# Designs tried in a protein design chat: VH-VL binders against Uncharacterized protein Os08g0218700/LOC_Os08g12160. Part 4

Target 1, 194 residues: Uncharacterized protein Os08g0218700/LOC_Os08g12160, of Oryza sativa subsp. japonica (Rice) (q6yue5)
Amino acid sequence: AKEEKPVVVLPPAAAPGEAPSADAAAFVRSCCDTALQADRDGSSFCYYHLLPYAAFFEGNQVKVAEVAATILSTNLWVYVDQLRKVQGGAGKGDPNLNACVDDFSVAAGENITREALQSLGRLAAAGNGKRSKEDLENAQKWIKGVEKPYNGGIGKASGCEIGYLFTYSDDLPAQKTLGYTFDTASSLINHIKL
Below, E stands for the ipSAE of ESMFold2; O stands for the ipSAE of OpenDDE; V2 stands for 0.75 times the mean of E and O plus 0.25 times the DockQ between their complexes.

## First folded at step 1 (VH-VL)

Design i8 (framework fv_iscalimab)
Fold by ESMFold2-Fast, scan of step 1:
Structure i8 (fold): chain C 194 residues (1-194), chain A 121 residues (1-121), chain B 112 residues (1-112)
Amino acid sequence: as target 1 above (194 residues)
Amino acid sequence: QVQLVESGGGVVQPGRSLRLSCAASGFTFSSYGMHWVRQAPGKGLEWVAVIWYDGSNKYHADSVKGRFTISRDNSKITLYLQMNSLRTEDTAVYYCARDEYDFWSGYPDYWGQGTLVTVSS
Amino acid sequence: DIVMTQSPLSLTVTPGEPASISCRSSQSLLHSNGYNYLDWYLQKPGQSPQVLISLGSNRASGVPDRFSGSGSGTDFTLKISRVEAEDVGVYYCMQGTHWPFTFGPGTKVDIR
């Protein structure tokens, strides 16, 4: 088998028709506004996608980052599946698409994703205790790996130019949300205080 | 101001090779993708190839795949088109053009003067 | 490959009169981001091509107001409200939505 679907567990979402407390909702809004300063669309995406998990956060910003990272990991895996389907059909023989499949497959890899999510879990569990710099660096390393194909990374591009996948956009619905899920997770992780 | 100057064209026999060059000036070459576009005498424009700003990716038209290779040297501020196994139908003026990278795509915005390649026996 | 067609292929216009050129694509050029990656180029006699319109309707820098682009999906139009002597040449549409990029066959515009 090439790669297995990453096993990820989101906390329970609010029951249908259940609203979070005003305090819990305000906390999510504050985290999103702080992390995504000057990005109103991104802050709104962050708020509405994390709001269902508001009761889980309990005033802990690392738990917000952990859920955002879990959502990103799911979006990445779905995106890789969509890219591979295009590679077998409409995009057959496209060298840019081939590079993107390779690069995003690495970024969405099961072991890399699990290590990052486990690191965030340990940071969240520390509560009032000291949070590990190594655990934060593990999460940040994963985000930089995702950034390489998405933004071209820092310095030389990896070979994947996601902007040139526009020809396949109708077959890549996960691409529409990838930027928001990436920005949300990346910004929240980078705002974790040790 | 933006300038692109092609060179390397000439008369060549079928089955042989030529390498075209395009010297750029007036902009940060390493920040822009580049295109080759050709035009047979008295005919329309035909897109040939593109190369990304850093040389990491290339795309070629079906008519030239396996025979032509686009490349660049950012330190020399020069774009190349290596043309192998030339055919009579490759006879054309070859233009290099800068890619104006817009959101999710680009298009040729500034074009060179062109260089004539004639493939005949 | 996306096939681009233009009509008419040749057009002779009295100076100061309007001209209209149609461009059609074999499949939709409308991207999910809301843009049509269709561009118009002019090649004047003995000169290199120059961009006139990008993204269906955006005039390139220095292009006179008399040029306008419109359309979406598969049908696009370039209009010149009043043709001047310097507008003589061959007009090409090009699609950049799908790889490879493809040009239309061109429309030759002359004056009487």
Scores: ipSAE 0.000, ipTM 0.440, lowest interface PAE 16.1, mean pLDDT 83

Design m10 (framework fv_mosunetuzumab; at its last look DockQ between E and O 0.04; V2 from the best seeds 0.00; counts 0 for: pae E 10.7 > 2, placed apart)
Fold by ESMFold2-Fast, scan of step 1:
Structure m10 (fold): chain C 194 residues (1-194), chain A 123 residues (1-123), chain B 112 residues (1-112)
Amino acid sequence: as target 1 above (194 residues)
Amino acid sequence: EVQLVQSGAEVKKPGASVKVSCKASGYTFTSYGIHWVRQAPGQGLEWIGWISAYNGNTKYNEKFKGRATLTADTSTSTAYLELSSLRSEDTAVYYCARDLPYYYDSSGYFDLWGQGTLVTVSS
Amino acid sequence: DIVMTQSPDSLAVSLGERATINCKSSQSVLYSSNNKNYLAWYQQKPGQPPKLLIYWASTRESGVPDRFSGSGSGTDFTLTISSLQAEDVAVYYCQQYYTTPTFGQGTKVEIK
C-alpha cells in the first residue's frame, strides 16, 4: 500500500539567547553518557544534538529517548529522499543503490515509524512506574528494523552496503549522520526503565 | 597474505595512453574500494579517483575527469587505471590503495597500498 | 578544495628526542554531526609506498608503535613521535578525507 511520508515534529528548541539551566544540561549529559557508555564520540553527538531541547525533558529520560527517536526518524526520511533522487539520476541502474532504497524505505515507513513514536509518547506521558511494556517493545522493534539496513554495510550481507554509495556521497549528506542518530535513539530507548 | 600487487614500470610518449593494473589478494576484493594516488618525483601525493570493487562505480578528482578511467575485474580481483593524453607532467609513481568503507560512510583513508608503478612520459 | 599545509618542511631530531609535525587545513575537517575529524597520517620511506599511522586524527592503526600519536581538531593537527628511533626517518604526510582526499606537502624527519 502507498502511504504518505511520515510527519515528524520536534518539541520547541531553546529560543535565541536562552541557555538551559545547569541542571537541565547536566541531565542531558547524564542520559547520553549512561546510554552511550564507552563511546565518547557518540555521547558527544547525543549531548550537543539534544541540548537544545533540555528544558523539555524535565528529568524524564523517556522524553530524551522520544526526541532522539524523532531526530532519527527525520534523518531516515531525508536519507530516503536523497537515495530516491540519486536513484532517478546519477545512480540509475545501480543494484546496490536499489537495495539501499528498498531497505531504508521499509525502515522509514510511515506506519511503523508513527506507531513507534506514538508508543514513545505514551511512555513519556506515563506516570512514575506506569510505563507500558508493549509500548517499549514497539519502539525496540522499530529500532531493530532500522539497524538491519545500516549495519549490513559492514560485514553482513544485507543487499545494501551503504559504504559502496561513496560515488554519490556529495548527494547523500544525511548518510554521514545516520549512524549517530541511530546509535543515540537506540541506546536511549534501550535504557528506558519500566 | 593481504596485498596489492601492481604492474611494472611503463615508458610512454606524450599523447599516448597507459594502463596500470592492481591485483588484490588475501581479502574479499568486493568488500573494499580502491583508490588511485600518484606521486611525481620528489613531490607529494595527489588523489586521482576511486572505484567500488563491488559494482564498478567511480568517483574522480576533477583534474583527471575525461583523462582517467578506472575499472575493476571482480573475476581476477584486479583494478585498473587508464590515463590518456599523457604529458610530461604525468611522470609519477602511481599507487593503488584500499579503503574499508567506514560504518555509515566511506572511510577515505588508505590502510593497504600497492608497491607503486613508475610511469615515465618522455619524448 | 581543502588545502593541507604542513610545518616544518623538514626537521632534524636526535635519537630518543621528541619530534612534532603540524598540519593545518584551509577549512575545518571536523564533521560537527558526528564529532569526527576526517584526518589521517602516513609514513613514507624512500622507495616504499606510504604506510597508514593514524586515522580519525588520533586513532593509531594496528601494529603502529605507541610512540606515534595524533592530536588536534578542526583545522590544526599534530603528529608526535615521543622518542625518535632510527627506523622513523621518513617523510610524513597528513591527509583529509572530509571531502575529495587531499594531502599535505610532507615533512621530512631526519636524525641530527
Scores: ipSAE 0.012, ipTM 0.553, lowest interface PAE 8.2, mean pLDDT 85
Fold by OpenDDE, look of step 2:
Structure m10 (fold): chain C 194 residues (1-194), chain A 123 residues (1-123), chain B 112 residues (1-112)
Amino acid sequence: as target 1 above (194 residues)
Amino acid sequence: EVQLVQSGAEVKKPGASVKVSCKASGYTFTSYGIHWVRQAPGQGLEWIGWISAYNGNTKYNEKFKGRATLTADTSTSTAYLELSSLRSEDTAVYYCARDLPYYYDSSGYFDLWGQGTLVTVSS
Amino acid sequence: DIVMTQSPDSLAVSLGERATINCKSSQSVLYSSNNKNYLAWYQQKPGQPPKLLIYWASTRESGVPDRFSGSGSGTDFTLTISSLQAEDVAVYYCQQYYTTPTFGQGTKVEIK
């Protein structure tokens, strides 16, 4: 629902002029490189986006995923809002846009998002201890829910084809950011091991 | 083709400023950082600074702090280095180089370089 | 800043022979968590920008001939050209990127 904005809390970012330690930065680099592998653009974005939070991670890869997911959550909400605006205006009646709005709205649901982020939080808290399979599955389920419309199309699980929303691109500035944040979060979440 | 193309050679007087451009093509400009490295004639390589084309964050070599200004124009995929209060010692070839965002207090390796811009400072 | 010191400053090697360049960092550039060395090697020919040869101390950049190899860990690194070719005449630089980038002073490789 439009009014059900997830309450997301990011860890404190580095203050202006502050830099993380070399080790902290290297950790973020390592996580991004590992998660995004040969996707240099994605890895780059991952690093830029997460580096401000480097001090928070403390060598915990799940925390990196948690922060990435939190960022994605925020961007999803912004994107859905933009989609709805277009849906009410220039895109009124566009079946593709409608499909995108519907599926991304589900993915951005407050309860679903909250549960996923809490799961990631628990996973992170577990550290090197025993991680809950249920929590991992929950996080993975959530990101798959985002993936569904993101990679949608004819004959796919979602009728959403974000590529066809190009005509509304000026009204959808969050779309590009969504792509990178999704790739980052998805990759990091999928690299979580029990 | 992935490349960085820099502006042409500059000749400046001491005390003047110079602005060198570095235009990126063939890749997503905003996904990488741009480093600036200079090389005095017959000398080694000296790091000047870094800018994130994503968020505009910058870091400078303390040696150049206050004199060097890095900017990036995402609309044109162009990075700029402005160096003020030029000295004869600033005579060098200035390179822009692409890096994965490995920087707050650390950086990366440079897999793509501009062709270099000779800046000559002479009376 | 981490200081990078190369040795030798210049090297003359016969064609087909091995060329070895050493690079030493003032502090370790090995990150313990990922066990990677934040070290790169570049080749620079006259009038050209540096060209990336090796990163992570031992990984060859795409398109770099197999005769180039990087080794070492921590503070001591080596670039090896197993069989020097005429086109390998250049200045070679090591560079750490564990912290703010710094370069070695360069090693000029020539044909004997």
Scores: ipSAE 0.007, ipTM 0.557, lowest interface PAE 9.6, mean pLDDT 88
Fold by ESMFold2, look of step 2:
Structure m10 (fold): chain C 194 residues (1-194), chain A 123 residues (1-123), chain B 112 residues (1-112)
Amino acid sequence: as target 1 above (194 residues)
Amino acid sequence: EVQLVQSGAEVKKPGASVKVSCKASGYTFTSYGIHWVRQAPGQGLEWIGWISAYNGNTKYNEKFKGRATLTADTSTSTAYLELSSLRSEDTAVYYCARDLPYYYDSSGYFDLWGQGTLVTVSS
Amino acid sequence: DIVMTQSPDSLAVSLGERATINCKSSQSVLYSSNNKNYLAWYQQKPGQPPKLLIYWASTRESGVPDRFSGSGSGTDFTLTISSLQAEDVAVYYCQQYYTTPTFGQGTKVEIK
């Protein structure tokens, strides 16, 4: 009855102190700047957090999106685990927290996550001009599921209001970066060209 | 324009209570949290607590828990700080301040401040 | 709580000279996952509320003159005013927001 965390493997990261090639680093910067061009802080987060994987991308923007989505899925799972601990403790009986647990748990579900990441893998393998619109839509569907609590609140599609969770902020350290990892993955996925 | 406008100065005796208002205008009140910070004369800044303008949930600095009460009225876009059992060391300027929108992780830094409300507690 | 300690408590700087204010936190305010330091700087003039100058340790708020810069990481941070002007006479506060917000005790900057 309980869901196992997704088994998703990130490619090898650069060792500490090992720099990627100038071309690989420039490619990551270009992808991040293009996808998040209106948001300097978001673009910087994108660059520095994806740079360790730069050698893996080999000029393929979809591989960048795939790694970003993998990082998001891992952070989302960690966040749901933290939310459930708060729900069993300090947050017991809190209806907003319950709504947040429910919505993020759906987004962290093994089936929808696996299908989204597999769709990104197929998009990466297909090459330019041969990418399936169905695979892109499947990845975008997952991203919309993760987005739902961010647009939540009374009278919205989700009953989860993330700002209310500030009450538990010391117990929710994954919240500090979840928004940035979501924005990174969402922007990169939505910038994929078929 | 985007602003927070606070109620006027108060003079109180020890043991009394005070209620300070903070009216928001020029932005969507329920999309931001409101923090309260005080500054005793000639002293630094001290965080009191936070309230969600959307649902009224709160977090307090432990030093003030039990004496400070934060509320919000969405129909008037106004946040309130009530401080009870006043002592002379509660003499301070009390500020309301806005954090960033809820859909990002809570920022905790404050880009918009009210003008401040002097509360004087004297025998 | 994370204790923020500023140094010096006050400084006097000649017009056009560089002013340097240090801030040390009792714990790291760098979150490694986003590589951001949860550190802000404020300027406060008499009778006014604090004004945000710097957030994320080094990002200048819009409308803040470029003579103000922030630097540092982890536990040690610096606010620099590269060429002090008369209007920069104020008290400056650092503030962490990694956890429940706390402020440094302030640094008073005066014209020498």
Scores: ipSAE 0.006, ipTM 0.563, lowest interface PAE 10.7, mean pLDDT 85
ESMFold2 (binder alone), look of step 2: mean pLDDT 93; pTM 0.945

Design m11 (framework fv_mosunetuzumab)
Fold by ESMFold2-Fast, scan of step 1:
Structure m11 (fold): chain C 194 residues (1-194), chain A 123 residues (1-123), chain B 112 residues (1-112)
Amino acid sequence: as target 1 above (194 residues)
Amino acid sequence: EVQLVQSGAEVKKPGASVKVSCKASGYTFTSYGIHWVRQAPGQGLEWIGWISAYNGNTKYNEKFKGRATLTADTSTSTAYLELSSLRSEDTAVYYCARVGDYVWGSYEYFDYWGQGTLVTVSS
Amino acid sequence: DIVMTQSPDSLAVSLGERATINCKSSQSVLYSSNNKNYLAWYQQKPGQPPKLLIYWASTRESGVPDRFSGSGSGTDFTLTISSLQAEDVAVYYCQQYYTTPTFGQGTKVEIK
């Protein structure tokens, strides 16, 4: 069967130049600073990229994690598309590139992504009620799947060494943000309270 | 503290090769890449290349391809720049520098620099 | 290659006065997917290696005095020193890291 790009929907973003309320902006800053305590660049990336959605969060940290996960899934699919383009051109015959296409395609797959995002949606909807441990574990499982190809060079079992793609870096602009979108989503998901 | 310590000054004749070392301490060597940058006397900064300390992969400025070789020894936390077929125009201070964050596979800013190694090429 | 051009080449400013250095890139260093500008600023004093001041166009490096600030987006960037101190006499370089790294030619800041 053919592999299809997942349907990914972000909430409405603020208009260009439109400032969020002070309370909404402070909430995003608090979530990012808490999740990415020791990572100044990561905290800044988190704040900047989630700030356009500040009005949507309504004091709910799980909604922040859900939007971050949606941004990660978008970045992953853009990255896979770029990898496939390089595979058909400059990287033709590169076994490491082929492994990276395979590994990231699995991690970015429609069914696994949809399942994780649905789990986060249920956690967000529960508020302080019946937050499912199973739903949190499902989102964390997806993050671990993404971590494998992303961190292949750090001693994790993986067929893909993302660092070996250095020669194609100008053809893989989505790679520039992959670490930040991964760290943002991973950290926010791991800070969800049951 | 993070520190990059480079080898001492070198004087070479045209046509020779030079190998400059950069010993890292105060951080996990394999978690960051090392960039090499040179500066001719009274001139600006020129990027030579980058090496990944975890797998030894390199990226070079086209101007230096075929003349520059970047290597890294993880057992001693030391990076090396070797430049061959030296010309008088290669007279410069050569710097090693660490990438500014842990994101790899992309170009970054440089947060810590070695003290520099003066390479003089003269007849 | 992205070409980085600084202006002016040299600048004389009185102590306590504002110093402004401009940097222009030949193409945008703003990445639309993350909305970040891949632009850094360095300070180099005689006999010393460059020191990182600013990264991501406007983020100040830890330990850098708050009189240093970066601004701009896309192709036009500015480094501002709000109140020049004697220890700020140096050459300042902008650097892009959107592609293969390139530096501006440098701006020498001197006391008037």
Scores: ipSAE 0.000, ipTM 0.491, lowest interface PAE 12.2, mean pLDDT 83

Design m6 (framework fv_mosunetuzumab)
Fold by ESMFold2-Fast, scan of step 1:
Structure m6 (fold): chain C 194 residues (1-194), chain A 121 residues (1-121), chain B 112 residues (1-112)
Amino acid sequence: as target 1 above (194 residues)
Amino acid sequence: EVQLVQSGAEVKKPGASVKVSCKASGYTFTSYDIHWVRQAPGQGLEWIGWMNPNSGNTKYNEKFKGRATLTADTSTSTAYLELSSLRSEDTAVYYCARGLEYSSSWYFDYWGQGTLVTVSS
Amino acid sequence: DIVMTQSPDSLAVSLGERATINCKSSQSVLYSSNNKNYLAWYQQKPGQPPKLLIYWASTRESGVPDRFSGSGSGTDFTLTISSLQAEDVAVYYCQQYYSYPTFGQGTKVEIK
């Protein structure tokens, strides 16, 4: 019945007041700037939220994508819980909300999320030239699944239209960060080199 | 291995209805959308509609709206296309095809073998 | 509806020669937000269902021989078979997925 723990497990963050090395911080900055070209706000969000894990990355771009994907999965699961709460209360009988619950529940599904995070873990563990195309494609398929309800899939593939949920915005605080966590994870995954 | 296995050929009279099945195996049925595409003899491909087997949500090509009904039985991993008020121009091979896992990108990586539906008096 | 038009309708190519198939969309299938072309190519042999060859205009599906390549952007796309083999005799279809899916009319590739 409950989501598996591995899907939401982050590496240890830096202790309060403990700054990452200049090299580790510069690596995070470079990864974020490269992945989120021409998106200053998105690049800054990426840097701010991934900087606490800088020591974990060890110059490995896939580890950066893996942490970003884990943050996205956590934000997505919180969002689904918020959607279901609204569905049982203020949004009862709203067909657009029902479509969003269905589509985000599928996108946040245990199997697809676990497979994507495990694929990223395998890519991170592999040396250069040993990275699997299939593992990258698994992660990219998961991202496309999240894009479907988040962006409306250019408006044709989902019954979910997030703009219709504006009336429930106070009950959906996770919706505010979903765009940034999605853009960060999607961009970093799409910049993984095989 | 991923397989989509469709029901056998059908011969129907004008005005009748036909129901074609598509049984999926080798993957998590509810994780992939199912599409239906038809091909008249010697002609090209025409998209009929889309179904999400997890939610039951559907989208139809406007040309088939009101005549086509897409359903699925998740307990048997089987998708269905029902087409009503058949006419001679509905004579075609009907294919089920798998969309991408949890994706809004509607291209098709696996296809059923096709079901020939012949509408004749 | 986005209308897909292929050219030529049929093409006769000798074994080992290059085959080139064109596909034109009535409007752009390039999505500016992700810079991707929503265009796929399929191969269909007589009595068989279509088989995916190319997606995102130029990405080859796993297991598809490297003699198949896709190119183009926006409204003009090309499928190239660099050295035609006997097993490549088929009808080839382009498909857009920028909107609800539509297919080209098909290009028949034959050995001359």
Scores: ipSAE 0.000, ipTM 0.447, lowest interface PAE 15.3, mean pLDDT 84

Design m7 (framework fv_mosunetuzumab)
Fold by ESMFold2-Fast, scan of step 1:
Structure m7 (fold): chain C 194 residues (1-194), chain A 125 residues (1-125), chain B 112 residues (1-112)
Amino acid sequence: as target 1 above (194 residues)
Amino acid sequence: EVQLVQSGAEVKKPGASVKVSCKASGYTFTSYDIHWVRQAPGQGLEWIGWMNPNSGNTKYNEKFKGRATLTADTSTSTAYLELSSLRSEDTAVYYCARGRDYDFWSGYLYYMDVWGQGTLVTVSS
Amino acid sequence: DIVMTQSPDSLAVSLGERATINCKSSQSVLYSSNNKNYLAWYQQKPGQPPKLLIYWASTRESGVPDRFSGSGSGTDFTLTISSLQAEDVAVYYCQQYYSYPTFGQGTKVEIK
């Protein structure tokens, strides 16, 4: 009786120079445009970063959301690592940085991330009309957890106001992509059809 | 020289509280988590909890939740364990230990590379 | 909680001979995403705090003699002392850090 371990790895990307089929590429663009219609830059980020995995999606929008969530989880772990290094050095004693480390560490927590990614995997396997509402809610709960520290106190709940970290931006390169990876995963997850 | 130096032995009555200190030196105190582990006479090691001294975040072993309180004073590089409602079975050597964090991917707790000398707490009946 | 079980409880070995201590976890402490085993070994001599010997199942801590080695993966781990010396008389503990830390019950190593 061994418990299953979540696989938090991306599917194989297309080889350098290997173009996806026109249909596979069109599917990725359609998913990104639908999820991020009002955000042209975000839709483009979505398209170009998910395009390498186009063959994996097989017309299944949940697989697109699952890959986007995996990319977000990876970026989030890298960001927490960078935050903790700044906390021990250049940002030592900064209460705003301390709040951000704590909030992002909670959001990046292994158990909540594992549950969300496993839930997305089950949703992808089930197909439209047979997807568990509980699994979708698990993924959405994780996204809400990430949104709280990322948006820096919107609703006054978080002590982490991301704008205060601007002085450390050279030491936090993952911060530059966090917004796009968050928007991509959040929007795609919220467009999953049960 | 990285070092954790703990306060001296304590003798307490059942129902009392005890507060053990752990003074860090030779490294950046806020860059490493502090764990607390106890060892009853002739017994093995039992984890109590950890604290991030930079954030004040704590995690407790469920067995000690509600009785143990972990705190830190960053101005003096000192970590504290307070254990309340003492019982005779709380008689043990209490250790602080530095957690070494090389891997943020799992989000789980770490191994302990530097240990304090231990503080004997005796709960008399 | 993850339960750590060591065997044997005590071991008597002649000076210069090999000592082998086993540690089993109730669930895997191998994390597939980074391929690391979240397992450490400590040495505790009488009247002293534990001393870190091995982390990540097989990495020796700086200053630890090369006669100490760790091996194993998943649920089954081994600490080996290739040529026991008098100063190696101690209790040895395995510890998982895959979840909240838990320790094995300890293995006492004595001279035969």
Scores: ipSAE 0.000, ipTM 0.448, lowest interface PAE 16.0, mean pLDDT 82

Design m8 (framework fv_mosunetuzumab)
Fold by ESMFold2-Fast, scan of step 1:
Structure m8 (fold): chain C 194 residues (1-194), chain A 119 residues (1-119), chain B 112 residues (1-112)
Amino acid sequence: as target 1 above (194 residues)
Amino acid sequence: EVQLVQSGAEVKKPGASVKVSCKASGYTFTSYDIHWVRQAPGQGLEWIGWMNPNSGNTKYNEKFKGRATLTADTSTSTAYLELSSLRSEDTAVYYCARGTYSGYDFDYWGQGTLVTVSS
Amino acid sequence: DIVMTQSPDSLAVSLGERATINCKSSQSVLYSSNNKNYLAWYQQKPGQPPKLLIYWASTRESGVPDRFSGSGSGTDFTLTISSLQAEDVAVYYCQQYYSYPTFGQGTKVEIK
């Protein structure tokens, strides 16, 4: 049976051609520049991809992290779909690719993603109240789950070696976008203050 | 609250075997790798091996291959290290440690189990 | 195996002063494809297990005070404690995870 992708809902984006307020845009720029300090390309990616949601953030950095995490979740499923196509075609019978498909599928998994996004939602809702360390740790654990196959050790610690996947790079167009969305979500989540 | 709780100290004679346990709680046991690391008195840290409790797959440091056996019981969330053919130089504190999603860096450690090998 | 060498073996620092520990790997632990250094730092106090301080050479673990920082790339790494506190007296270990894990011999940090 065909596996359905997790349904993840982003907040309303600005209408086509509708510019965010100067203050809202400046807030997104500040969050991206702070989280991705000295990474010009990553900061720009962060800014332009989160800018459509600027009105939703209302000066709340956790909301910025939540939207970034939601975008990462979507890109993880796109990447897993691409990996599965390679697994059925060019990479058929490759045990290293099979390990990578398994690891990324776990990271993209419905339950672990849902729990992480719910934890970020609770942190965002707390506002100026005391934020739960456990909720932050849940989000960080999910990010480390993605990091394990993406940035795992060359010694085959996770059963997947990211360097091996560059053999299939032309068949994995989401790979570069996944890197940027991972860096954006990871950096913003790690910038949440309790 | 993540915890790794190990079994108590053991005293063994040369040639014997020892089995150390590590009970995990506060997280999904099958979602993280378990590693074993030892530390001889006054010495540094030495990696023994790795176990994936979800798959049952293991990898060993070549120095311990054939003498160390890593197992896990998922129904009790418990990992085990069995070391056979004990020698005096196996006297050490043995730690279990949770492997992070980043690979072989270890975010939570058991309290350690002292294994003394003497005649 | 990748051999990790720390310097110095021991270090005596006054309270509030900077402590610097060096770690050298026998081969590069920088993976050029993702631009990450597969290096971690641990703190071990007497009678306790090691505690993770830093991973990816410079990323501080959750709950670790900001006086701890990691730097370096490739084969040469540094752990810095900017203002030594009494509770920082411990042995510090670097670890590579580019290959199967290996640790430095440790650096003992003491109050003078």
Scores: ipSAE 0.000, ipTM 0.457, lowest interface PAE 14.4, mean pLDDT 82

